VHH binders against GDSL esterase/lipase 6 (GLIP6). Designs and how they scored, part 30

Target 1, 339 residues: GDSL esterase/lipase 6 (GLIP6), of Arabidopsis thaliana (Mouse-ear cress) (q9c996)
Amino acid sequence: KSSSTVPAIFTFGDSIFDAGNNHYNKNCTAQADFPPYGSSFFHRPTGRFTNGRTVADFISEFVGLPLQKPFLELQIQILNGTSNFSNGINFASAGSGLLLDTNKFMGVTPIQTQLQQFQTLVEQNLIEKSIIQESLFLLETGSNDIFNYFLPFRAPTLSPDAYVNAMLDQVNKTIDQIYKLGARRIAFFSLGPVGCVPARAMLPNAPTNKCFGKMNVMAKMYNKRLEDIVNIIPTKYPGAIAVFGAVYGITHRFQTYPARYGFSDVSNACCGNGTLGGLMQCGREGYKICNNPNEFLFWDFYHPTEHTYRLMSKALWNGNKNHIRPFNLMALATNKITF
Short names: E, the ipSAE of ESMFold2; O, the ipSAE of OpenDDE; V2, 0.75 times the mean of E and O plus 0.25 times the DockQ between their complexes.

## First folded at step 17 (VHH; framework vhh_6qgx_2)

Design y02 (from x02 with S104N; at its last look DockQ between E and O 0.94; V2 from the best seeds 0.72)
Fold by OpenDDE, look of step 17:
Structure y02 (fold): chain B 339 residues (1-339), chain A 126 residues (1-126)
Amino acid sequence: as target 1 above (339 residues)
Amino acid sequence: QVQLVESGGGLVQAGGSLRLSCAASGFTFSSYYMAWFRRAPGKEREFVAAITSSGGDTFYTDSVRGRFTISRDHAKNTVSLQMNSLRPEDTAVYYCAAKEPGWNFLLSTPYAYDYWGQGTRVTVSA
């Protein structure tokens, strides 16, 4: 292991990071373990909700580590004595959120459970403390919480502000928990423009000719407060350093200047069917697929393409303060922190 | 042959109750989410209620929440919609529908459903 980079990456969150945990959960209905998912890089579905690599995967590559396996895969390996998670673990679960009830009935692993899974490993002394302290922690979640707020069949819930507060409360708990477990290098990524996902076509009041503004307002509200929380981590948690990945701004630039980034379509899903390609999941019976996924911002009804993830990852890895702050992932991973 | 056959529709006065039933055959009923949709005159088909495969979770459009109850009977391969406190605006043809399990946000989109009944008419008079 190179002394110049982190020895491992621990990843928590939702489908943006999910490396296939849901695949190993037979009771989970949020799946991407069928073609044509993973077609561009893996040439097989892995449970990643894109045509190739996720942001977590790219970050691993940038750091020079093998891709992290999903925890649930590793858990099976632990049982048979063949587990290797020296490069870190991916705990992320597609469909999950900050709120415990978010898509719970779908069998997704909420962040609370993800954290417990990590904690259990630590308590069992399966991960060395020194490794944990030197490792990178990647967190991204909350989009499903926000999207669910606008579902027409949701039960009455909190005001937008109160709802976001509940989300942020879990963020604080999450940071507290991982810190106590030894996390010292923390990257928390903001939400993208959730209101722009093709799946918004399923929402009765959402426009199809533009992004759903109300949803994006709520996402921005969360992001702003998230940044505030991330900024105080070094003060609140001695020895910890943290960065805020401004994913919303990054994605917004893709939408604003698509040609600069090789996009020809920033609205429709490459893979799906119906309005915006957002009424059917990719790979399901009757789906359609674009000719060139690299020209599309969205892969399926909810998730970006590998190309989009690549661009995001680069921006987060070595980007400036418009992309990630107060310093970038490269700095976070190499202890070369410049403020 | 897949069949969804609705029954229980009719004329009822405002404030009254109806119980719709849908009998399913020709597919593995226990593996599918079941839902009720409705189409009012001059309107598009809209989501009313859904129930997961196991019956453990139910979902309702806001306008019917607290008044309507969706349930299913695995032994009989039926899904039911108990409609209480009916209103004139509930007047519609009600359709039973089935879809494979998946993402929750697909529950309210007709496009996601694989099988449909022919519908049963519910008329609520003022």
Scores: ipSAE 0.678, ipTM 0.851, lowest interface PAE 0.7, mean pLDDT 94
Fold by ESMFold2, look of step 17:
Structure y02 (fold): chain B 339 residues (1-339), chain A 126 residues (1-126)
Amino acid sequence: as target 1 above (339 residues)
Amino acid sequence: QVQLVESGGGLVQAGGSLRLSCAASGFTFSSYYMAWFRRAPGKEREFVAAITSSGGDTFYTDSVRGRFTISRDHAKNTVSLQMNSLRPEDTAVYYCAAKEPGWNFLLSTPYAYDYWGQGTRVTVSA
């Protein structure tokens, strides 16, 4: 019998997780709160950057918890006395990154602020520490940092190596901070092959007939060093256990064996316009949309379809060591943490 | 009708300066990001500079950073490009463009801009 299933999920990062936080942020210009976002499952825009559910939604379903609401929605509901955090909270903000400068002018909620939001709830006793220690923590971020390194109007002063190390410095701070706030079951997902997103068509030197290799080299460098950090968590943080979700490899398999996974298109956005469908955001004037999003890896110029998220989530939930390690999310969510 | 009307182009000597202006009408100027693009002879249109709706952030392609300055005036509904230390390779038709706020990578993509001017020619003589 398994009566040790996690009571809550706390989610941090970017658009792979964002359940609508940007919608509730008036200063944010990165939005998906308009049609046809949300058309496949919710039949309305929710602020999710896909046609349906995200990875965070699928993991919540697999655990047996309600779909997560964004923190900024819950914050409004708490003011009205109508909500609580008993099942966890989603702090993720699409467009955010590890570095404070990443998309700052767009008004996204950076990971540092997401952590402050969580800390405030803990300090105000709105989440009991005993619940936190039994709960699952989901983290994924860094794709926006790496994509932005290649923008023609940015002039990064750091080498790729130094830039990735600056990103990893924030990863270390993030893990330290959530551990001090009570986190013990940590899942940190790698980046996917960010050089393959349709939006690369906007970059002046990026190829469109193949993925942008230089960008993927940086993503893999980050992913390898992230894995090293995750592997050390049980020894550096007594009582904590952690898993590394190998999203890069999972996504690469979809691209390598598309028919096996039901894809007829692994390169173009289902919803958008221009080269790869990657030159226009879905839902803007003049957009085009594919007939069946379930056959496409990408929903819009930057984000996977619900179907892709479903496949990714299943691989993370009950996959083998090639997908997630040292064990899968199902094992993490059902095991107790000792010291 | 939306109108973007560029002015201030002309012939200048290398090392000289020129100021382009773009008068905007027919839309809510203060709600839009503004940009300058250019097309050199035989080349495709390329991003030069952009400025956010508030004017709080500016962006430049690498070849003009430090030499060009974009600015906007909400009272006059104008966006300007001050071009200093001009070089022959700056010779192009310069276009004013406007877009709604959005994702950062849309700033440098002509496809993402809703409104365009007719352009003003800048020629820089050796």
Scores: ipSAE 0.627, ipTM 0.843, lowest interface PAE 1.8, mean pLDDT 92
ESMFold2 (binder alone), look of step 17: mean pLDDT 88; pTM 0.903

Design y03 (from x02 with A50T; at its last look DockQ between E and O 0.93; V2 from the best seeds 0.79)
Fold by ESMFold2, look of step 17:
Structure y03 (fold): chain B 339 residues (1-339), chain A 126 residues (1-126)
Amino acid sequence: as target 1 above (339 residues)
Amino acid sequence: QVQLVESGGGLVQAGGSLRLSCAASGFTFSSYYMAWFRRAPGKEREFVATITSSGGDTFYTDSVRGRFTISRDHAKNTVSLQMNSLRPEDTAVYYCAAKEPGWSFLLSTPYAYDYWGQGTRVTVSA
């Protein structure tokens, strides 16, 4: 074999990955295509929900591939007679979830549609099958489902446990579908502590002097069962290998040892306004912005800073079993496994 | 100049009905989400209902679901709240509010609303 590094990355999920899909979706109300988004690296808005690069961007850099293009941008290129899917594609949509109804009225692209978009490209032979089987698949989703469970206008008919199980049913369907389409190297990341985002200040009865414990209990319940699903992938899906990215634990370390990671603030949004900076989206009239985003865990009311994403991505790329297991992304992307 | 003017408040017996109306002017009504909030005596404003700019989606706080209906009329630039099966706990000043489309968690947050009416008083007697 001539190369040991994956030729492409296919990315599904939400804002930890979204490289601009929402911008190209005129029906979507979850947007970051205005200042000061992107100001720390791109020096212009790109539709990424942070001040610079996302996790998908850093992983692309570590692999040695160009930053990913959002699917909806590439779809426009097909109409113009130009298309290139050889180094991968990003289907992720900020605000999307595992459950079809999550943020549906906002016009986000749910995971089911992201999978259909990929399936269509495969069925039209727009991606070489040999590339798919050698490529890295990145997945992370579920934070929006869990956050939305606690909105005062939601009327879920399911208990927290049953709701999490419904989310996990979709995880199983997602893995089955990408495997049938050729996926063999799968990285599925856990949720972070979603109960700690600044936007929790908008939720009735959510504390602001500590994280929202009920929400984080649901996130941990999901994460535990997700890991069980990921662990059986090599047995259930012949030829597939998979890793579980323990983003919850990674983020918890940033919160526990902030100075070690360069943080002076792990609770407030750098960009926003009101309690925790969590009552106003960054860039809306009246927003405030911190002097140094690199000192903040959160960029805006819902999303980490580029610095947080860099630290998270490094831990996933070459970390130990506490960060990602049974081996890290570097091993997955290069077929080099160290225990 | 943006104006939101509520009407239709009054005194009603428990179990009765009222219809609130809010006339909007000074902005592109069809581009805004519209909402009703209420404030009981001595309490903070609380979310009642929101309707999207297209009118395609409606959202209600749990205590009014099934009893209240929010609607909008783009031709008249009005938003309405039909309140049925009223309870003494519904006694409040009701405010019309408007915001630009955005994230789901902004629908129920007063801080997220750009424009507010003066309010109309609803009193529900036992």
Scores: ipSAE 0.721, ipTM 0.872, lowest interface PAE 1.3, mean pLDDT 92
Fold by OpenDDE, look of step 17:
Structure y03 (fold): chain B 339 residues (1-339), chain A 126 residues (1-126)
Amino acid sequence: as target 1 above (339 residues)
Amino acid sequence: QVQLVESGGGLVQAGGSLRLSCAASGFTFSSYYMAWFRRAPGKEREFVATITSSGGDTFYTDSVRGRFTISRDHAKNTVSLQMNSLRPEDTAVYYCAAKEPGWSFLLSTPYAYDYWGQGTRVTVSA
């Protein structure tokens, strides 16, 4: 293991990071383990909710590590004595959120359970403490929480502010828990413009000719406060360093200047059907697919393309303070921190 | 042959109750989410209620929450909608629908449902 980079990456969160955990959960209905998911890079579906690699995958490549396996796959391997997770573990679950109730009925693994899975491994001494302390921790979640807030069939819930507070409360708990478990290099990514996902076409009051502004306002509210939480991590948790990935701004630039990034369509899903391509999941009966996924910001009704993820990952890896702050992932991973 | 057959519609006075039933056949009923939609005169078809495959979770549009109850009987392959405290605005043709399990945000979109009944008319008089 190179002394110049982190020995492992531990990833928590939702479909932006999910490496296929849901695939190994037979009770989970949030799946991307069928064609044409994964067609561009893996040439098979892996459970990743894109046509290729996720941000977590690209970061692994940038760091020089093999891609992390999903925890649930590794769990099977643990049982048969063939497990190898020296390069880290992906605990992320598509459809999951910060709140326990977010898509619970779909069998997704919420962040609390993801953390418990990690904790269990640590307590069982399956991961060396020294490795944990030197490893990169990637976290991104909350979009499903925000989107679900606007579902027409949701039960009465908290005000937007109170709801975001509940989300952030879990963020704090999450940071506290991973710190106690030995996390010292932490990257927390903000939400993208959730109101711009093609799936908004399913919402009765959401516009289809522009992003759903109310949803983006709520996402921004969360992001702002998330950044505040991330900024105090070094003070609150001695020895820990942290960065805030400004994914919203990054994605917004893609939408504002699509040609600069090779996009011809930043509104419609490449793969799906109906309005915005957002009324049907990619790969389901009757789906349509674009000719060139690289020209699309969105792969399916909710998730970016590999190309989008690539651009995001690059911006986060070696970008400036507009992309990630107070320093970038490269600095976080290599101990070359410049403030 | 897939069939969804609704029954139980009729004329009822405001404040009254109706129980709709949908008999399903031709597919693995226990594997599907079942839902009720409705189409009022001059309006588009709208989501009313959905029940998961196992029956463990139910979801309702806001306007009917607390008044309507969706349930299913696996033994009989039926889904029901108990409608209480009916209002004139509940007047519509009610449709039974079925879809495979999937994402939560698909539950309220008619486009996501694979099978539909012919509908049963519910009229609520003032």
Scores: ipSAE 0.770, ipTM 0.884, lowest interface PAE 0.6, mean pLDDT 94
ESMFold2 (binder alone), look of step 17: mean pLDDT 87; pTM 0.895

Design y04 (from x02 with K99R; at its last look DockQ between E and O 0.91; V2 from the best seeds 0.79)
Fold by ESMFold2, look of step 17:
Structure y04 (fold): chain B 339 residues (1-339), chain A 126 residues (1-126)
Amino acid sequence: as target 1 above (339 residues)
Amino acid sequence: QVQLVESGGGLVQAGGSLRLSCAASGFTFSSYYMAWFRRAPGKEREFVAAITSSGGDTFYTDSVRGRFTISRDHAKNTVSLQMNSLRPEDTAVYYCAAREPGWSFLLSTPYAYDYWGQGTRVTVSA
């Protein structure tokens, strides 16, 4: 009963959450709306950047809510007032980041636009304010910003430290904005070890026999300061409560103890081609696919498998303080904040 | 049959300019990203420049930024590379390449390109 009292989930960020927004964005070149994406659960492409469910899907299931619909699928029904969104909306766009320029030429929906989409619904009274204050807010982004730092055609103009600080400035703005729009239960997840994705094989000077350490240093730098920001939310934003999902450490355990988690491969993409399976997107002409995605940490050149997402989601939902803190997502989603 | 045919290479003095052209046929030119790569003697192909299918965004490796300009002409199905302030280090065979739009990290990766020209030689004398 208490698990059924959370009325909605509002989701912002990138591919760990994207439920198909990019498919409905005709300007976006980052797509997963073709086979074999979705083949392990949906048995069809849904626009999710994995072989099945994302973290947002598993959290919806744990809460007892239907799987989320992407905002762009619902935009006409929402604009006409004919859609019911009482169980929440997913604004996430794969490839998006905290910095406005991150993958801009790909036509992704940046976090700033995702926030504007939510703000518009709130200001038009299309979401009940009492629902917002009792709802769960899921946020994760920044991997694309950090990966882009190392692209050879995007020569660094800022030091790694200054670049991460610019990312964190947007994190603060994001939290301030959703709080002003009514958010009170906030879950902000850290980055995983971005330097371990198979697509690193495309980067100059990135090792392929181990993770790219310089990239992971930046991810850890971001994650440390993100945790500081999340820890101060209850003090800075009266009535708000927040949790920090330690996705880096969660994923690191999968890499350290692969057999324990059912993995036979924690380095190569199940679906792709070339070095690490990381030189070709899954589903493009000439791709190769592994026999069992459940044995692989990575689905494609950039994204985890459904199995990895299931393990991450379970750890975030009911894990201990090594996984998520100061308490887990189940506690956040079932506790009410009295106003 | 898909063809990418480079032209405009030659010998030029350091500090000079050269304009490369690549004529494309056998595919829908306006829907593809185009790029230039180069191979210096004894080295692997390296990324030089890329341009999106619309022509709205251009990208350059560090060593050529500010000196080289990539452009495309949809009416003529050509992509061009204007090379100014040439240096001896720019000496290479230059290759035109094409790929479908996709993720940003695919732009600079030779493996990601489906179609390649035969190359045109550029020699920059000290």
Scores: ipSAE 0.724, ipTM 0.872, lowest interface PAE 1.3, mean pLDDT 91
Fold by OpenDDE, look of step 17:
Structure y04 (fold): chain B 339 residues (1-339), chain A 126 residues (1-126)
Amino acid sequence: as target 1 above (339 residues)
Amino acid sequence: QVQLVESGGGLVQAGGSLRLSCAASGFTFSSYYMAWFRRAPGKEREFVAAITSSGGDTFYTDSVRGRFTISRDHAKNTVSLQMNSLRPEDTAVYYCAAREPGWSFLLSTPYAYDYWGQGTRVTVSA
């Protein structure tokens, strides 16, 4: 174990981080385990909802660790006695959210269950406490919660403010739980501009010529409060340090100055069909694919391209306070923590 | 040959009830989400209700929630829409549709459905 880097990465959240957990869940309908997903890097689908690596993958590379396997894959390996998760575990599940009901019928693994999976491993002494305390914890979720709030078949629910409060309540519970389990290096990433995803074309009241402003307002509301929660972690949880990844601002810059980042299209999905490429999932019958995914911000109807993820990851790894704060992931991964 | 055949439409007075039925054949019915859409005169086709493959979850547009009930019968390969407390604004041609399981936001998107019926007309008089 190098004293200069974290020994492992534990990742929780949704499709931004999902390394293929849903693939191992036969009851889950949120899948990306078919072509052309993963075509750019893996040259096969892995269950990642992009053409290549996710932010979690890039961070692993930056840290110098092998990519984390999805927990559900590891669980199979545990059963056969061949499990190796010394470099950490990815618990993320595409389609999942902070709220238990978010896409529940799709068989996704909500954050509560992800945390329980981790807790179980800890309680079973399958992960050393010392490793946990030195490891990096990456968390990103909530976009599906926000998006689902605007679905036309959504049951009457809370006001936007109350809804966001419910999300943040789970954030607090999540932080509390991982801290109790030994987490001390915590990175919580904000939502991107969810209102700009191509899938908004499926929403009756969402514009197609611009981002859905109401949705982005709600995302910003969540992000602001999330940052407040993250900022108090060192005070509230002795020995823990935390950073807030400002993913919204990062992505917004991509949209504002696309040429600076090599983008020619920041609106349409590279892979999909229909309006904005957002009416059909990539890889499904009848899908279309762009010639160069690197020129597109969005890979499919909901998720960024590998290129986008690469740029995001770099900004989070060694970026300034506009990207990540109060310090960057590099600092979080390399600083000594006094317990 | 895939077929979706709607029935049960007709003329009804406001406040009345109708039960629409859709008979499915030519595909593995139990593996598909089923939905009802409707197209009113001069309007676009809009989502009404959907039901998951197992029937464990149902979804409704806001305007019909509490009044309409979608159900399915796996033994008969049918999906039904019980429409109560009908209103003139419910007047439309109602279509049965089928799609493979997928993302939640696809449920209300006509483009996302694989198979369609020919529709049954529902007219609600004031």
Scores: ipSAE 0.784, ipTM 0.893, lowest interface PAE 0.6, mean pLDDT 94
ESMFold2 (binder alone), look of step 17: mean pLDDT 87; pTM 0.896

Design y05 (from x02 with F105Y; at its last look DockQ between E and O 0.89; V2 from the best seeds 0.75)
Fold by ESMFold2, look of step 17:
Structure y05 (fold): chain B 339 residues (1-339), chain A 126 residues (1-126)
Amino acid sequence: as target 1 above (339 residues)
Amino acid sequence: QVQLVESGGGLVQAGGSLRLSCAASGFTFSSYYMAWFRRAPGKEREFVAAITSSGGDTFYTDSVRGRFTISRDHAKNTVSLQMNSLRPEDTAVYYCAAKEPGWSYLLSTPYAYDYWGQGTRVTVSA
């Protein structure tokens, strides 16, 4: 029972997970360490790119573990000799992606560096190997890669198909790397409908009265092939089990049946300015903010509200196969791995 | 008191070159991203090029890539746009703009820029 619940969570990816890594990265220009970020639940900025808790926070709560600290905060504590990794670590960096060039000039921590950070801790024996093997690994990334493909200052030489395949090559490398470092319980979440984010209003070819279809086609292409990769993990990696979180479909239902989920607005940012609230980052001079973030799917120009993250996390934690498969996170976090 | 002052515009024949310059004052130039936008008659402002605060990264819209070069000089507080192989469709008023560092997709969005110059006219004749 309690002996079968995962002892730790190791988290990799982007803003759906980032608990404040960018704040501790002085080279990073993608920040949310100022008001009104964190104004719900925490009542202060924490560096999370939302008004409250992220998906990683809710999953930690469901498992019964403390909310995760960002790795870069813990790294400072390691230098001071006052660090504890026993409950897991959050390596995620908002704005990061699968491809090295994604938001590189912003100084984000790309997935390759996140993996190196984890590897270094393992090599230095700062994390017990027995803990790693029994722990939950959370991964979600790729939205920033796909959004960047459509930026007017990009000159992609790859077709959408080839670009998605390059992203999936890094997915395969990521899974191989964490498995070699001891990962056995893997949850990899799909992208949401990235073409629906308010920030699409900044893209010259994107409609604002509907989602950007070309972008969502790329996201679905990635999600389908990601699911194929996740499905073969138990066969390809002895002793590993994995689940695919179908975030696209989960989010699509919020957009299709907004009132059912408490939403009065599934298109505009609660916090921002301009078309869709998508032309200005929340908290910058002149921003506007909605009365009730719980009625909005989007918090800022790119990121869901805490309420959306809570709904998404519940669907991943105890949902059926339409939401997460072949079984949910509750089952993954409590089942023994059969080697 | 912030000022961005463009210069170097004029009339040029297709295939020719021009160099635009923008002198910046009243803010910490080295901490800002700099960009050039243009507005053709009857059209909205279009992103042309941007350069990061350090000068380490440059960005161009598709139609100018390989022909235009953005650069900056921290000692002189200037940003420049070297425009080669000019075409009639490059005819526009060119604006210098400045913004604080931030998200990548804010680079090409006029709404995201805090400071703007008065513009300098470039006319490319067939």
Scores: ipSAE 0.666, ipTM 0.860, lowest interface PAE 1.6, mean pLDDT 92
Fold by OpenDDE, look of step 17:
Structure y05 (fold): chain B 339 residues (1-339), chain A 126 residues (1-126)
Amino acid sequence: as target 1 above (339 residues)
Amino acid sequence: QVQLVESGGGLVQAGGSLRLSCAASGFTFSSYYMAWFRRAPGKEREFVAAITSSGGDTFYTDSVRGRFTISRDHAKNTVSLQMNSLRPEDTAVYYCAAKEPGWSYLLSTPYAYDYWGQGTRVTVSA
């Protein structure tokens, strides 16, 4: 592929990026492989937790690459001798987090395992080093960790500060590991306003008429420190460049000025049931669906619509420093870095 | 027909113990998460405990953690709630519930459960 664009995209993280890995894990109970997921673009469920494309998908399109397949799908293909992952691999798993214990009982693939999967491929010389070094690495995770902190049935855990520290420790390990494996173009996305997800309706003491402030405070705490970590990557890891995607600010603007972005509802899930549409997963028996997903910020009880993802992706691709910094994804992908 | 039948409720003094049982029939018990909810007078139904299909994981609301134990018997299609060190605030009608496996966040959400028992009354006197 052209030296002017990245040859591949490697994606790690949670449902924001998941391309359907969980679908191929029969022991995983976090699934979106049933209607009406994927209805808007794919016209079938793919395991993506939205009505269409994710941010990872849009970025792939912007770069000019085919969409990355989920690793678990590719793994099957590898066994069959028909694998093609020249355009990169999606390792993301919905429900996963930075912490190993985050939704582990659901059979999700934590980031540690995602990284190991990548490492194994590298060690087996299935991915050329030159490709890896030129490829884009996308990372987004941590929302499930934050949300889990507020679950009523969670075991006693660390203070918010200590908890966030543990998350960030894994972030550092993750960056270190992918760097050692050859990653040089790194994009790490922040959390959105997790406290605003419709699913908060099932949390004790969480408001339904406004976002759960305590949760957003914790998300912001993580984001701030994440940015600090990302900013030092070029110094700490020679040859690597990195950007921080300010997803929280982007999403917050959608909520603040919904009409500017075509939203009529930024609170309720398009697909679900109960308060805020957040008490039932989309596609499950008894679910309701809105008439026009494009008018909704949230698709299901936890995840944005394709429209939201599209807007977010555009902001990250060619946006300014309010959206992504120190430069945007376009610059990161094309080596046209301007400071 | 699906049935969940609770038993074991009654009057007990504070500090005492009760063991609730729920007998399930009419569905593939081994495939479902099972849970206990309770409804105190004048309050909404609240999550107490849940257990995964395999029984490998259990979950508890904070107020009962360390005192209550949820378990299940696949051979008998039963789920149980051992309640120790009972408190007056534990007074409620206790309901057995079943839901298909899914997103863990929904474990404490009554709306997510497909099947419910009629409940068994637990009264804890001071």
Scores: ipSAE 0.737, ipTM 0.873, lowest interface PAE 0.7, mean pLDDT 94
ESMFold2 (binder alone), look of step 17: mean pLDDT 88; pTM 0.903

